# VH-VL binders against C2 domain-containing protein 3 (C2CD3): the designs that were tried, part 11

Target 1, 169 residues: C2 domain-containing protein 3 (C2CD3), of Homo sapiens (Human) (q4ac94r1171to1339)
Amino acid sequence: SSGLLDVGLRYRRSPRTAEGVLAARTVSISVQIIRACGLQAAAKALAEREPALQFSATVGVNASVTTHLSFLPQGEQRRTHPVACSFCPEFSHHVEFTCNLVTQHCSGEACFLAELLEFAEVIFAVYHENTKSASDIISIESCKEYLLGVVKVPTKELLIKRSGITGWY
Key: E = the ipSAE of ESMFold2; O = the ipSAE of OpenDDE; V2 = 0.75 times the mean of E and O plus 0.25 times the DockQ between their complexes.

## First folded at step 4 (VH-VL)

Design h07 (from a05 with heavy chain S56Y S99R; framework fv_levilimab; at its last look DockQ between E and O 0.02; V2 from the best seeds 0.00; counts 0 for: pae E 13.5 > 2, placed apart)
Fold by OpenDDE, look of step 5:
Structure h07 (fold): chain C 169 residues (1-169), chain A 121 residues (1-121), chain B 111 residues (1-111)
Amino acid sequence: as target 1 above (169 residues)
Amino acid sequence: QVQLVQSGGGLVQPGGSLRLSCAASGFTFSSNYMSWVRQAPGKGLEWVSGIYSGGYTHYGDSVKGRFTISRDNAKNTVYLQLNSLRAEDTAMYYCARDRYDILTGYPFDYWGQGTLVTVSS
Amino acid sequence: DIQLTQSPSSVSVSVGERVTIDCKSSQSVLYSNKNYLNWYQQKPGQAPQLLIYWASTRESGVPDRFSGSGSGTDFTLTISSLQAEDAAVYYCQQYYSTPYTFGQGTKLEIK
């Protein structure tokens, strides 16, 4: 009854020249957001609480997906293009996150990316943008997009799978 | 009754900055997706940027990292901050309301009058 | 990104004649039996004006001589009987997904 998200995760080391010694080596984490399915169930559930979504829950949602690495600043979050009027949107979206191989913890201690990846997650959030432009409430919050679901993929699997992580989540 | 009134723009040197504004009236601004579309002299239309009612943004590849779209729902205004301007950014810039309705579609049904941005040394 | 290609790029037609403008998309813009394709008219010195949405639905206030057809990747704007005031550049535009994209435009001139 839940939706599914088809994604791919992989990383590669990429030596880069940076001003800081710690940033001299980076890892590029590649995230591919391929498609989602089964979003109608989530939309219907939301429509029970928000009548404005009743129509969308029937005919299709305007879906987009945000992706975030848990150890990166929130500002590094990326977002797919929206796919209109579908419960099974195909995004075919690719994003690269550049991560330092060595970072400094808030404590000032050096932390290796491998340590971060051991406990980190890639967080995907699927949103629906309201399908009606009618004058609802003036509040931006009421006109905001709606969260359909969240998928969290542990990054530790990247440490053991050289080919990366792929599949439905 | 729906109106989009634009301001800003002008002549700037390469590397300069400008801020465009588009004041909306006649509809519930906070409920609509707003876009900027530009048109180089004698050329076609190019979608530049868009912003959701919730504030999430999209950009064309040609302006990504240089332009910033924002909105102030309290002022019924959408903005486009143009940084690191290039000669190829010279264009008439239009703000447009996306109807963004699953029943009546997602067209740009209302447009501003346009504001000219000229980037020249 | 979805690319839209219009044909022809320009055309000159006499008043009263039929005009057809084609728009082809690099991928289908059809979902849930709706085509996410718009047509706009832009007259000299003016902002674009919406003509057709959902590929075939005429916007309010648009004359009946304008019509849209097509599905999937192939679309057509038709002016059944050209009027002098129809001299303009016409654009197709997809709103299937962002980034939104336009065709390169078709310049329609009156003979």
Scores: ipSAE 0.012, ipTM 0.580, lowest interface PAE 9.2, mean pLDDT 87
Fold by ESMFold2, look of step 5:
Structure h07 (fold): chain C 169 residues (1-169), chain A 121 residues (1-121), chain B 111 residues (1-111)
Amino acid sequence: as target 1 above (169 residues)
Amino acid sequence: QVQLVQSGGGLVQPGGSLRLSCAASGFTFSSNYMSWVRQAPGKGLEWVSGIYSGGYTHYGDSVKGRFTISRDNAKNTVYLQLNSLRAEDTAMYYCARDRYDILTGYPFDYWGQGTLVTVSS
Amino acid sequence: DIQLTQSPSSVSVSVGERVTIDCKSSQSVLYSNKNYLNWYQQKPGQAPQLLIYWASTRESGVPDRFSGSGSGTDFTLTISSLQAEDAAVYYCQQYYSTPYTFGQGTKLEIK
């Protein structure tokens, strides 16, 4: 396999009344962040410019992943808890993004979620971070994080695949 | 056609609580995001809190842990519960409609009339 | 947090003149070729009203004398051919990330 991150994407609709169709105004995009690999190469490359990473690039990184949808504000992004000292972390993390089925274009024209998903993507950013105890940390370095990589997964397949999208990216 | 009608507010002592209400009409409330923005007397605007159609909530740093935003889609109403109030929470509070996405993602196209909250001893 | 700094803090200008108001962001608000920066007008005793979104797009019903420009971190609101009703406080606001933040405001007075 190749790629950096093993993920799954699902489209979930609001509950409907039994045996009937009621107009649902919102849906959820379900995002699974399963695991990552190949982080040692990324960490070593970054350590050439960031001396603070030299030890971690040898023994393992404290990885966490942020995720957000390209058509939502950056404030909608979510973050996994870090997985310590690994180049192949397992996250097994699930998030939900709530979206309107129909949005109004600035020209007054309705814009359907399907039209957004045709060109949209889910963006994942993989970081290394220091997670020392807050009670022992006085240094400003305790809040520092380093970007190891970015993965972008197109959402257009959600328009045709009822079971969603899964795989390595 | 779009209306945001606010209620609640008033005078409260430090440490007290209030609940602000914002009743919406003229649009499909359940599919829209809502925010609260405040303005201290003679000061600028500060975003306080937001709630998205699916119930996801955000808070500004100054109110996190003390304020709670909620919505009742059956009543087309968004609420802001203000707890542990301080003198610096004295402000005019506005509710505002919010739209999101890359094509229509500009916030706060309609605002309520404002509700004054005064916190003093 | 993204901080927005407006300049000037106040200005007094005659009817028919041009004025510019600057807004500087502490970090870029550009994403996918859109700048997530808005401009609002607030008249005394009123709620703010949206003028400009995406840095340069006028909201429906906003007169052509209002225009926005800039990208990334540096933005400008320009009001040409000022009219008496333009006396107000003007705010820039980023919608890039929470917490959403506003500039401190610029008070525009008509001489």
Scores: ipSAE 0.005, ipTM 0.487, lowest interface PAE 13.5, mean pLDDT 79
Fold by ESMFold2-Fast, scan of step 4:
Structure h07 (fold): chain C 169 residues (1-169), chain A 121 residues (1-121), chain B 111 residues (1-111)
Amino acid sequence: as target 1 above (169 residues)
Amino acid sequence: QVQLVQSGGGLVQPGGSLRLSCAASGFTFSSNYMSWVRQAPGKGLEWVSGIYSGGYTHYGDSVKGRFTISRDNAKNTVYLQLNSLRAEDTAMYYCARDRYDILTGYPFDYWGQGTLVTVSS
Amino acid sequence: DIQLTQSPSSVSVSVGERVTIDCKSSQSVLYSNKNYLNWYQQKPGQAPQLLIYWASTRESGVPDRFSGSGSGTDFTLTISSLQAEDAAVYYCQQYYSTPYTFGQGTKLEIK
């Protein structure tokens, strides 16, 4: 009844064994997106803004989710495959982000990953992907994306909790 | 060929509003992150705002709360709504395509011709 | 926010000479062996044009006299044999995090 996404976050040692010095200096942050639910309200709001999507909102949405770690480059976002015609899509999506244990900060000092995680967050953006219209047989309607919602999960507890962070957000 | 054609600039008084438009052609507009970059007369480049294909937006600190970026993927057009304009917003405004590709990088690889916005009393 | 500082602010050189422009970042823009740093050229009255992405990869159609180097916080744009048409302002830009930022620019004049 609360939250849009059922997610899991975990801090893990990098699986890149025997790569020498580099492997010793990296870790993985594991992100799991299990499902989204309660997309009816977002779909209704979208259909009111985009009249051409009235039928899509009635049938369900074609949902996909992007994941971005706030302290990594914007280009390191990951995206789930879309799940068609559902207001409660199940993604069963797992992805890992490789992170350096030590990086340079604006103060000029070396900054440990643990210090970055104190102020960072994982940003999930949920989209509807509008698919091909059966009525347009001459030109195929390109897949267009529409934002349904944004979920932000703080990472400050990631190193404190051994089981990681799990739940609806 | 990739083209970005801009319109909507002009002269306004402080506190006024303008809407800038950037019409795109020659690429799959709906897949690209789009940005607005401005340049005050005789000064350097300042990134103003960006928008993902699905509508998620970012803003520079100087314009947050006053400017709104939006897009119409059916019309292949990105917009910048300028509200509560100040003299320091006087600039040439460029729209730019963000390549946004892990293999070939994230540069602004195509730019519009620019639209002049002048804020004066 | 990531700040980029270019040096020099301006330089005058002759056709055929080599010139270097430096760009320093307040924070590292390196991730997974890639530097999120771009270089642009802007001629008077024109929009900027992309020269280099990933700090050292030349954009298609850009002459091979242009090259980029550096990693992390220190970057350099080199023009190995200047041509008259290279007179322009050059900007570095980071794409590591929003807000995306540019250096203040380096004005290159040809004698």
Scores: ipSAE 0.181, ipTM 0.716, lowest interface PAE 4.3, mean pLDDT 83
ESMFold2 (binder alone), look of step 5: mean pLDDT 90; pTM 0.932

Design h09 (from a05 with heavy chain I102F L103W T104S; framework fv_levilimab)
Fold by ESMFold2-Fast, scan of step 4:
Structure h09 (fold): chain C 169 residues (1-169), chain A 121 residues (1-121), chain B 111 residues (1-111)
Amino acid sequence: as target 1 above (169 residues)
Amino acid sequence: QVQLVQSGGGLVQPGGSLRLSCAASGFTFSSNYMSWVRQAPGKGLEWVSGIYSGGSTHYGDSVKGRFTISRDNAKNTVYLQLNSLRAEDTAMYYCARDSYDFWSGYPFDYWGQGTLVTVSS
Amino acid sequence: DIQLTQSPSSVSVSVGERVTIDCKSSQSVLYSNKNYLNWYQQKPGQAPQLLIYWASTRESGVPDRFSGSGSGTDFTLTISSLQAEDAAVYYCQQYYSTPYTFGQGTKLEIK
C-alpha cells in the first residue's frame, strides 16, 4: 500500500485571529488535500456492494473528501467540492481549523491543544457522490453519498515537525 | 517568585530504582509543562522526559521504558520514577519549568537545584 | 534527532574582551519567523540558567552584554565585554522538535 490521499498538515499561529469575542488568541491547523489516487479498487468494491447504484466503476467516481479533527465535534467537519468521473481526482483543497490554545474536545471538556494533538487524528473520509437527477419522490438513493475509504493521519507528528507534515496516507 | 525544590536522589546498585521529586511554587503549576534534564559528571546536558499540563508524557530514547514521569497538581509536584538503573544513568538530575504551550512558549526558564543519582555496584 | 554542535569547545579570554560562541544545528530550527533556540549559562556547582530564548531575546535580569543572533541553522552567543563572573559553561538548546537536544557546551575561562 502506497497510500490513498496526498495531504499536508500544518500548525500556524494567527497573531490577530480570535475564535470569539471573549476567547483567548487562536491558532490555525491547516489541512491541504492535494489529490487522491488509485480509487479503482474502492470503486469496484462499491459497485459490488451497492449494485442498485448503477454507476460504472470503469469510468471513475465523483469523489469528495470530508475532513474531521478527532477532538472537535462532527459539526466542525469540512468537505471538498466533488471531482467528477476520476480515479485520481485533484482537489487542491485547503481548509483551516481555528482553535483556542485551550480548546474543548467532543465531550465538551476543556483540554490544552498540544495535549490533544498528541493522541488526536485528522480523519479523511472519501465519498462517491450520486449525481442522479432529482426524483419527484424523495429518495435517499438519489441524494446519498457512498463511502469509498477512510484515511487517518495522526496529529502527533505536528509536535515533532513544526513546519508540518506532508505525504501519501 | 518561582522555586523548584528537588529531593529523592542517592546511591543505588545497577537494576535498582529511585523516585525523584520536584516541588514547585510561585506560579500556576497546573498550567505549565515540566521536564527533567540530566548531566553526567563532567559532561553535557541531556533532556530526559517531559510532561504536559494535562498529563501527556514524552521520553528520550535512552530512558524510554525504564523511567516514568508523573505529576500531582494538587501538590504542585512533578516526579521521575527511575527503574532498571544502569551505570550510564549516573548523573545530576534537574527538574525544569517547561513551556506553558508547546507552540508559543519556550522551555527551561527556571531550574531546580539538582539531585545526584549514582548507580554503582 | 537534531544535533547541535558548538564551537569552540573551550576558550580562555581576558576581562573586558569580546567573546563569541557558535552553535550549528543539523537542520533548520526556524518556523513562522521564530528560531526555536535557547542559550544557557552554567556556573560550577550550579544549575543552568536561561540567558537567551527565541535565539535573540534576553531573559529578564540578564545583563545586556549578552546577545544572541543567527537564524535557521547558524547561531551565535556574544558577550560584548567579559566580566569575571561570566566564567561558566554555555549551552545552546533546540526546542523545534522532540527530543529536545543540547550542544556539547563551551567552557569559558578567564585568563
Scores: ipSAE 0.005, ipTM 0.488, lowest interface PAE 14.5, mean pLDDT 80

Design h14 (from a05 with heavy chain Y52W S56T, light chain T98Y; framework fv_levilimab)
Fold by ESMFold2-Fast, scan of step 4:
Structure h14 (fold): chain C 169 residues (1-169), chain A 121 residues (1-121), chain B 111 residues (1-111)
Amino acid sequence: as target 1 above (169 residues)
Amino acid sequence: QVQLVQSGGGLVQPGGSLRLSCAASGFTFSSNYMSWVRQAPGKGLEWVSGIWSGGTTHYGDSVKGRFTISRDNAKNTVYLQLNSLRAEDTAMYYCARDSYDILTGYPFDYWGQGTLVTVSS
Amino acid sequence: DIQLTQSPSSVSVSVGERVTIDCKSSQSVLYSNKNYLNWYQQKPGQAPQLLIYWASTRESGVPDRFSGSGSGTDFTLTISSLQAEDAAVYYCQQYYSYPYTFGQGTKLEIK
């Protein structure tokens, strides 16, 4: 495939109580960070931008959600743990970004989901991690991250694809 | 050095088709949202279409259903297929990238040189 | 669609003068303390060039005399001391939602 990162996205909601008890509703954007490929090409592009950079043997992915809708937390962020740099490092990492339904600005649940999914993006930052040896208990800020690339996946298609979207980006 | 080099413009009759190309170099193309923006002679800028790194597309209202944006990440190239062309589509067409230097990029930090599309009989 | 209206549509000023160009959005482009608005300069026969992003952050290589301000629906591009080379058309652009939209442009003529 032509993409840098193999990901999966879907949304899910808190279950409704059948007993007629109304539970607070939340919606989550479920993100799978499966694997990355083409990292050598990305690392070469970074080296052109940062000629003095020394590359580490590990790569990680930072996932976040941004939207112009004020009900989502600013820049909520989830990270994979770094894995050894290889042809196609596999993360098999799952994260959820959760927000509460806001009905005051929406005539119903479907309206809120349409607003959320239409305007939100899941953003993946792929990075090399460079660290030096640390103490057993207290680590100093010796870790440096160098951005290899950014992948942006809009969530609007999740409104019509209940099974989610998956593919290389 | 970031470069966007465009090709594929020309003169075409109403109802005809053209394919525009934008070849990118100097950055990790596969990570960037790419757009086409047009400008009719003596007029302002109009956003035409955009494509995410994974292929999700957006279109301006005036071109939806007639134009198709696509990309080939292996060739670092964005395409715009123009179909059912009208006289009103006559414009300079620019390719532009969204910035990759921040986690949430901003549009059009670099533009191609433009390619002229003229639709006339 | 979000509509951007610029004013004035055209302005003619002398070298050394201060100029302000306004851009009004039909709805707020502010989210999480960021304004999704850019400013561009286009000289005759050239592609547009980014001047200001996120409403107030100057792009690398852009002279200090250019500045952006405003929030929500009302934005201003200021050129503090005009130079002859600043004769151009200036555009604001929003990226708060698709489709991306531009203002109609402001033509700045020198002298």
Scores: ipSAE 0.000, ipTM 0.474, lowest interface PAE 16.3, mean pLDDT 72

Design h17 (from a05 with heavy chain G50V S56R H58Y, light chain T98Y; framework fv_levilimab)
Fold by ESMFold2-Fast, scan of step 4:
Structure h17 (fold): chain C 169 residues (1-169), chain A 121 residues (1-121), chain B 111 residues (1-111)
Amino acid sequence: as target 1 above (169 residues)
Amino acid sequence: QVQLVQSGGGLVQPGGSLRLSCAASGFTFSSNYMSWVRQAPGKGLEWVSVIYSGGRTYYGDSVKGRFTISRDNAKNTVYLQLNSLRAEDTAMYYCARDSYDILTGYPFDYWGQGTLVTVSS
Amino acid sequence: DIQLTQSPSSVSVSVGERVTIDCKSSQSVLYSNKNYLNWYQQKPGQAPQLLIYWASTRESGVPDRFSGSGSGTDFTLTISSLQAEDAAVYYCQQYYSYPYTFGQGTKLEIK
């Protein structure tokens, strides 16, 4: 049970980097999360799993989305700001991941980024953020998050499709 | 002018609870991740937990399910709620300013003075 | 989890001498030409202080005698022309992945 995400992925090999920011032998993977929609089913399923957590059918969820590249270290995740009270939140979120053209993987072996992208994916996890105040996204207690769904987008077409990958997932 | 001022802590029996506080000043608190790091007497440093600017949290395996990190941006304060305390949780607990971004930032450029937690019968 | 091993565990040196502390990671902490490794100094009774970030960049206010080097899995903290105030425990720390982990520490004593 996942909601629909309108996303865009692009592979950008910039010959120019911001001065002092990126090394010459890096590329960018650009990720856009435009919106989610149709989160009613996921919210209903969550409410059934968590009876203490009830949703109005007409109000919505406090949705946020994390982005994780499957071949990057754990902790390299990015997250949108939460969008309150909506089943069709608009995020208009854009992030870039900088990647070396050659990297190491387990057993000390090295591989090219192109080889990783053939089997990798971008993992989007959609959460309901349990907040205490309508204006305060960050609770005085740890932000309790509840998984609404996971969307996985394969990266194998990024190197062969100049327009990248875009659409609803 | 960055300061992290800690409070809370003390002596508690096994199974007890404590709440640690860390009041921040001199920077835009809401934009930074905040972490807790502990150090048992005479031992090394152990990372405990992080809270992101957006509220997401991560915990070390030894404390997951027992400790809760939280923040109050209106008060520029990060908290660590310690529950189901064990003798092995006895340590100096430090709050530390973490990154503002996981890829381009770096952690722990400023540390609080530390708060001692002793778990003993 | 990524394990960091420091060597030596302790060292005693005289003022004015050079000392090196090594930190070995169980896996690479290199990503996009950045090494996700910090070095800290902790004096008795005090909180740790950041010395070096990104393996080799010296934090503001840290004396020039401190330098960091290395890449991937092998890192070194060097203190040239040791001073009496440098007596402390030194820790390396990786922030490549969660959980963040620290080396076991190196105790530096001055004779």
Scores: ipSAE 0.000, ipTM 0.488, lowest interface PAE 15.0, mean pLDDT 79

Design h18 (from a05 with heavy chain T28R S56Y; framework fv_levilimab)
Fold by ESMFold2-Fast, scan of step 4:
Structure h18 (fold): chain C 169 residues (1-169), chain A 121 residues (1-121), chain B 111 residues (1-111)
Amino acid sequence: as target 1 above (169 residues)
Amino acid sequence: QVQLVQSGGGLVQPGGSLRLSCAASGFRFSSNYMSWVRQAPGKGLEWVSGIYSGGYTHYGDSVKGRFTISRDNAKNTVYLQLNSLRAEDTAMYYCARDSYDILTGYPFDYWGQGTLVTVSS
Amino acid sequence: DIQLTQSPSSVSVSVGERVTIDCKSSQSVLYSNKNYLNWYQQKPGQAPQLLIYWASTRESGVPDRFSGSGSGTDFTLTISSLQAEDAAVYYCQQYYSTPYTFGQGTKLEIK
């Protein structure tokens, strides 16, 4: 999955105050989802199995993106607001993840965040939302989502690039 | 009230296939992460697979390439397709709900009744 | 993968006694003041039932004699005054990351 999402990742380690430097045990990982493109191919493939999606495959999808850092709990995923009826939605979405600099093993050895980032990735999942609760009040529970694509971005360069990681993935 | 009703179990030969179903009611199914957990006779619990509301899936290493989890949000149902079954896959299979997706939550506050899968000749 | 180790594997106690079950994780399941650990009770022939979530929060309808404690890697389930209906197998489970993993279980029998 090449070129579906225009994203930016940044590692912010340096605190802004002297007090913050002395007390810092966490860092912020910044994730930006600028836009997606090329969603029509995925929509058309889904429409072959689900005829209800034929209209969306022709005119545009209602896309949203979830972000998951592979070394954080699943419950810490974030999601963009949906962008209606577009194959090239612009999200302009920005979130921060607070991460501990050191994680302790049960044997007493420490695992540093830098070691986790060497092998970790940011996982983006792009969805289409087909139904709207307002149009089907008696079946709000039936709101249906479809997976359009998954993008994985390795985090290993976050520690060595001050500008972070930016581009299409 | 939340209900998870399972079906599709049975006795199969090694190498055979089964499709398990779990029909959900009483909650907004489309926003919940759903899992399958199995338990071999007299043994402990083993997580098998999970699926996000939009269809992104996870699998335990013992079942990757053989089992497929899927869901139909319009029917409020999650499925587990079991292929290339082995004697070691003999277990009670449970479906279970959690609130992972965009909701903060915890897994397995509700479980299905279980469906027995027996793989033997 | 995160490995969970429970102790003891089995315990036999009398009604009214205090019981503790320990669960140790191979790595921390703590993030942002939340411990991603659940406790379940499974009676013979039944599906597991959630007792405790977030390591120490009791599920609705669960008797107050059940309590969870601990943080990071070391967790304990306590039954303060054992009742006959508490005979079951107890499991801890982490949901910090997939694959979700369970402890091997502790069988609680009543004398």
Scores: ipSAE 0.078, ipTM 0.666, lowest interface PAE 5.4, mean pLDDT 82

Design h21 (from a05 with heavy chain S31T S53T S56T; framework fv_levilimab)
Fold by ESMFold2-Fast, scan of step 4:
Formats: structure tokens, C-alpha cells, sequence
Structure h21 (fold): chain C 169 residues (1-169), chain A 121 residues (1-121), chain B 111 residues (1-111)
């Protein structure tokens, strides 16, 4: 019930000038991945699924997280840097997605971002990177990644909360 | 030279299972996404499943819970396990390289030759 | 899911003529000035081959007579000066989100 990821989502408009705010056609969705915790269970499940990998309760995983907004192209995913040897990694990762306030559909109808956000979600995928060195970018990019878990956070609350969405998921 | 070589099709009765294989060469398999696309006789293309390098999988609604995609990077091979097969699963199954990256990717620039799966009583 | 609808379903034209095939998406596949839309050609008995990616970029080795255009929800594949070897089924495909989806196909026949 505690969740795997401590995240924050915020809906932000730019530019900040009164004239620019009135004329703005885009908005930024801010995503923060603060930390993950309690990865022991996921690591144990991964070890059972992938017997060649060996985990210890005292060792940890090399965790990284991808962020995907369900209404944006899959190729627009963002990824944290990996955090080595931890079951409770701290990422302190911040990214922004620029979104158009209106989109067009094949019927010619315009759809506001607010309407889209009612049914959308932010998808976080947590991976273990099987690598020799976290500081060796070439080695890390060549190594296989293993899925530890998926966290989905609905964006509907961004429409009703001024302060955004924060908490464990 | 990029090449995808498929195997593992055949004739099976409803409720049966088959495992399809797609052996890749000519590119760095371990850093590429892979997909399966099928085509029923005389019909159009339907995306079936995809797999990322790290094991994240996704499936089309018609096959969720019945099909399993997997990969073996040491063998440069992607697999599709077909379970609980139905007559409507009869199709030519293609594997395809999903060259999707964050900034420049576009899927399905190379396709395998296809593997026929026939589900008949 | 994103639905793609092609028109016409089939077309029969003579060598040397111009052909246009339309693809309409149920929602926009445009993000950051990129359209996540591909076109494929499938000849009888063969696997599909990529013709156009990013809605308008021609794949290496594809003849100049093929071109793609459009943005957002409305896309067109144009074949100028049709050749006999162009007889095939043409498919549009979106890669904006999973599940990836294809149009129903347009069968191009030579008279």
C-alpha cells in the first residue's frame, strides 16, 4: 500500500507575462521523481524470473525510471540516470513536457488539453540495469535492462489541484 | 546488412500452442526494440506485440493474456509464444525491427519474411 | 486506441497517371513538429516495406515518384507517374502511441 515511487506532478503555464499568459498555446507538465523505496520485493521477483541474476537483501539494484505521458508519443519518454546498488534510490530527477493546449482530430474537432488530461496518466517504468559500472556510460548503455515495476499516476487530479499531485505510487 | 529470419509456424488445432522465433543479424540487437505484426489471409496488418531491451512488453487487445513476447539478447532472437489459439489467430506473422528512439526513431524499417500460423480443427 | 481510416479502399489507374491515397487519424499524431505516421508498400506474397516515415521523409532507395504530405490528422501518399511495379497494397501506420495501428489498406491496381 506504500507505493514504489515518490513523485510530483505539476501543471505549469508559461510565459509569465500577463499578455503572454493570455496568448499562450502551450503548457508545461512538470514531473519530479524524488525517490523509490522498498525495491526488495521487486528485486526478489526479478531474481525468480531471471535466475542468472542474484540479489541479496543487503546489495540493492541499479535502478532507473522512465517517464511517459500517455497522450504523448512513446518516443518522447524521459529516463533518469541509474542509481547503483540501492533498494531505496534517490533520483532528484526533474523533467518538463511541453504540451499544446488544443489538438485537432480527424472530424475537425478541437480538443483542449484539459479534456485529454481527464483520461490520461503518467506512466513510470522502474528498471534494474545489469551493468559492471554505473559511471561507465558505454557499459550501461550496452547492458540489458530488467523491468522491476510500473507505476501509473492519473492526470485527472491536475485539473482540480492547484498545487499538483505529490505522493507515493 | 540487416536480416530477420523467422521460424516456428505451422498447423495447430484450436486451444493449441506454438512458439515463433525471429533471429536477427546485421545490427546491435540488444539495443533495439522488436515487434510482431500479423496479417490474416486477405486482410490488413495488425500489430500484435512489442518488446523493449529491458523486458517491458506491450500487446494488442486481441492477444492480451494469451500471447507472450520475449527476447534472448545472447542469441539475437525474439520469440512470440502463442497460447490458447483460436481460428481467428490464423495469419502470417511478421517480426519487425522497431527502430524507435527518443528523438529520431521510426518503427518497422526491416521485416522478417513471415511465418504462417494456421488454426484449424 | 488511435484509429486510421484510408481512402479509397481500392483504386485502378493506368501507367503514367497520378495517384493519391488518404489516411485520416482519429486523433492528432503531431508532437513537437513531428508527425508519427509511416507509409508501407506490400506487394503480393511479400512482407511490407517502409516507404515514408515522419509523414513526409522518403526511405532510402524509394523512388522520387513517392511522396508523403499532411499533418496532425490528415495525411496523403502521392505516387506521381505510376509504374507497373507499383501495383500493391499501401498502408499508413501511426507510432504516436501503443497499440500501434494501421489503416485498413488501399489496393492499387494497374489497368
Amino acid sequence: as target 1 above (169 residues)
Amino acid sequence: QVQLVQSGGGLVQPGGSLRLSCAASGFTFSTNYMSWVRQAPGKGLEWVSGIYTGGTTHYGDSVKGRFTISRDNAKNTVYLQLNSLRAEDTAMYYCARDSYDILTGYPFDYWGQGTLVTVSS
Amino acid sequence: DIQLTQSPSSVSVSVGERVTIDCKSSQSVLYSNKNYLNWYQQKPGQAPQLLIYWASTRESGVPDRFSGSGSGTDFTLTISSLQAEDAAVYYCQQYYSTPYTFGQGTKLEIK
Scores: ipSAE 0.000, ipTM 0.547, lowest interface PAE 11.7, mean pLDDT 79

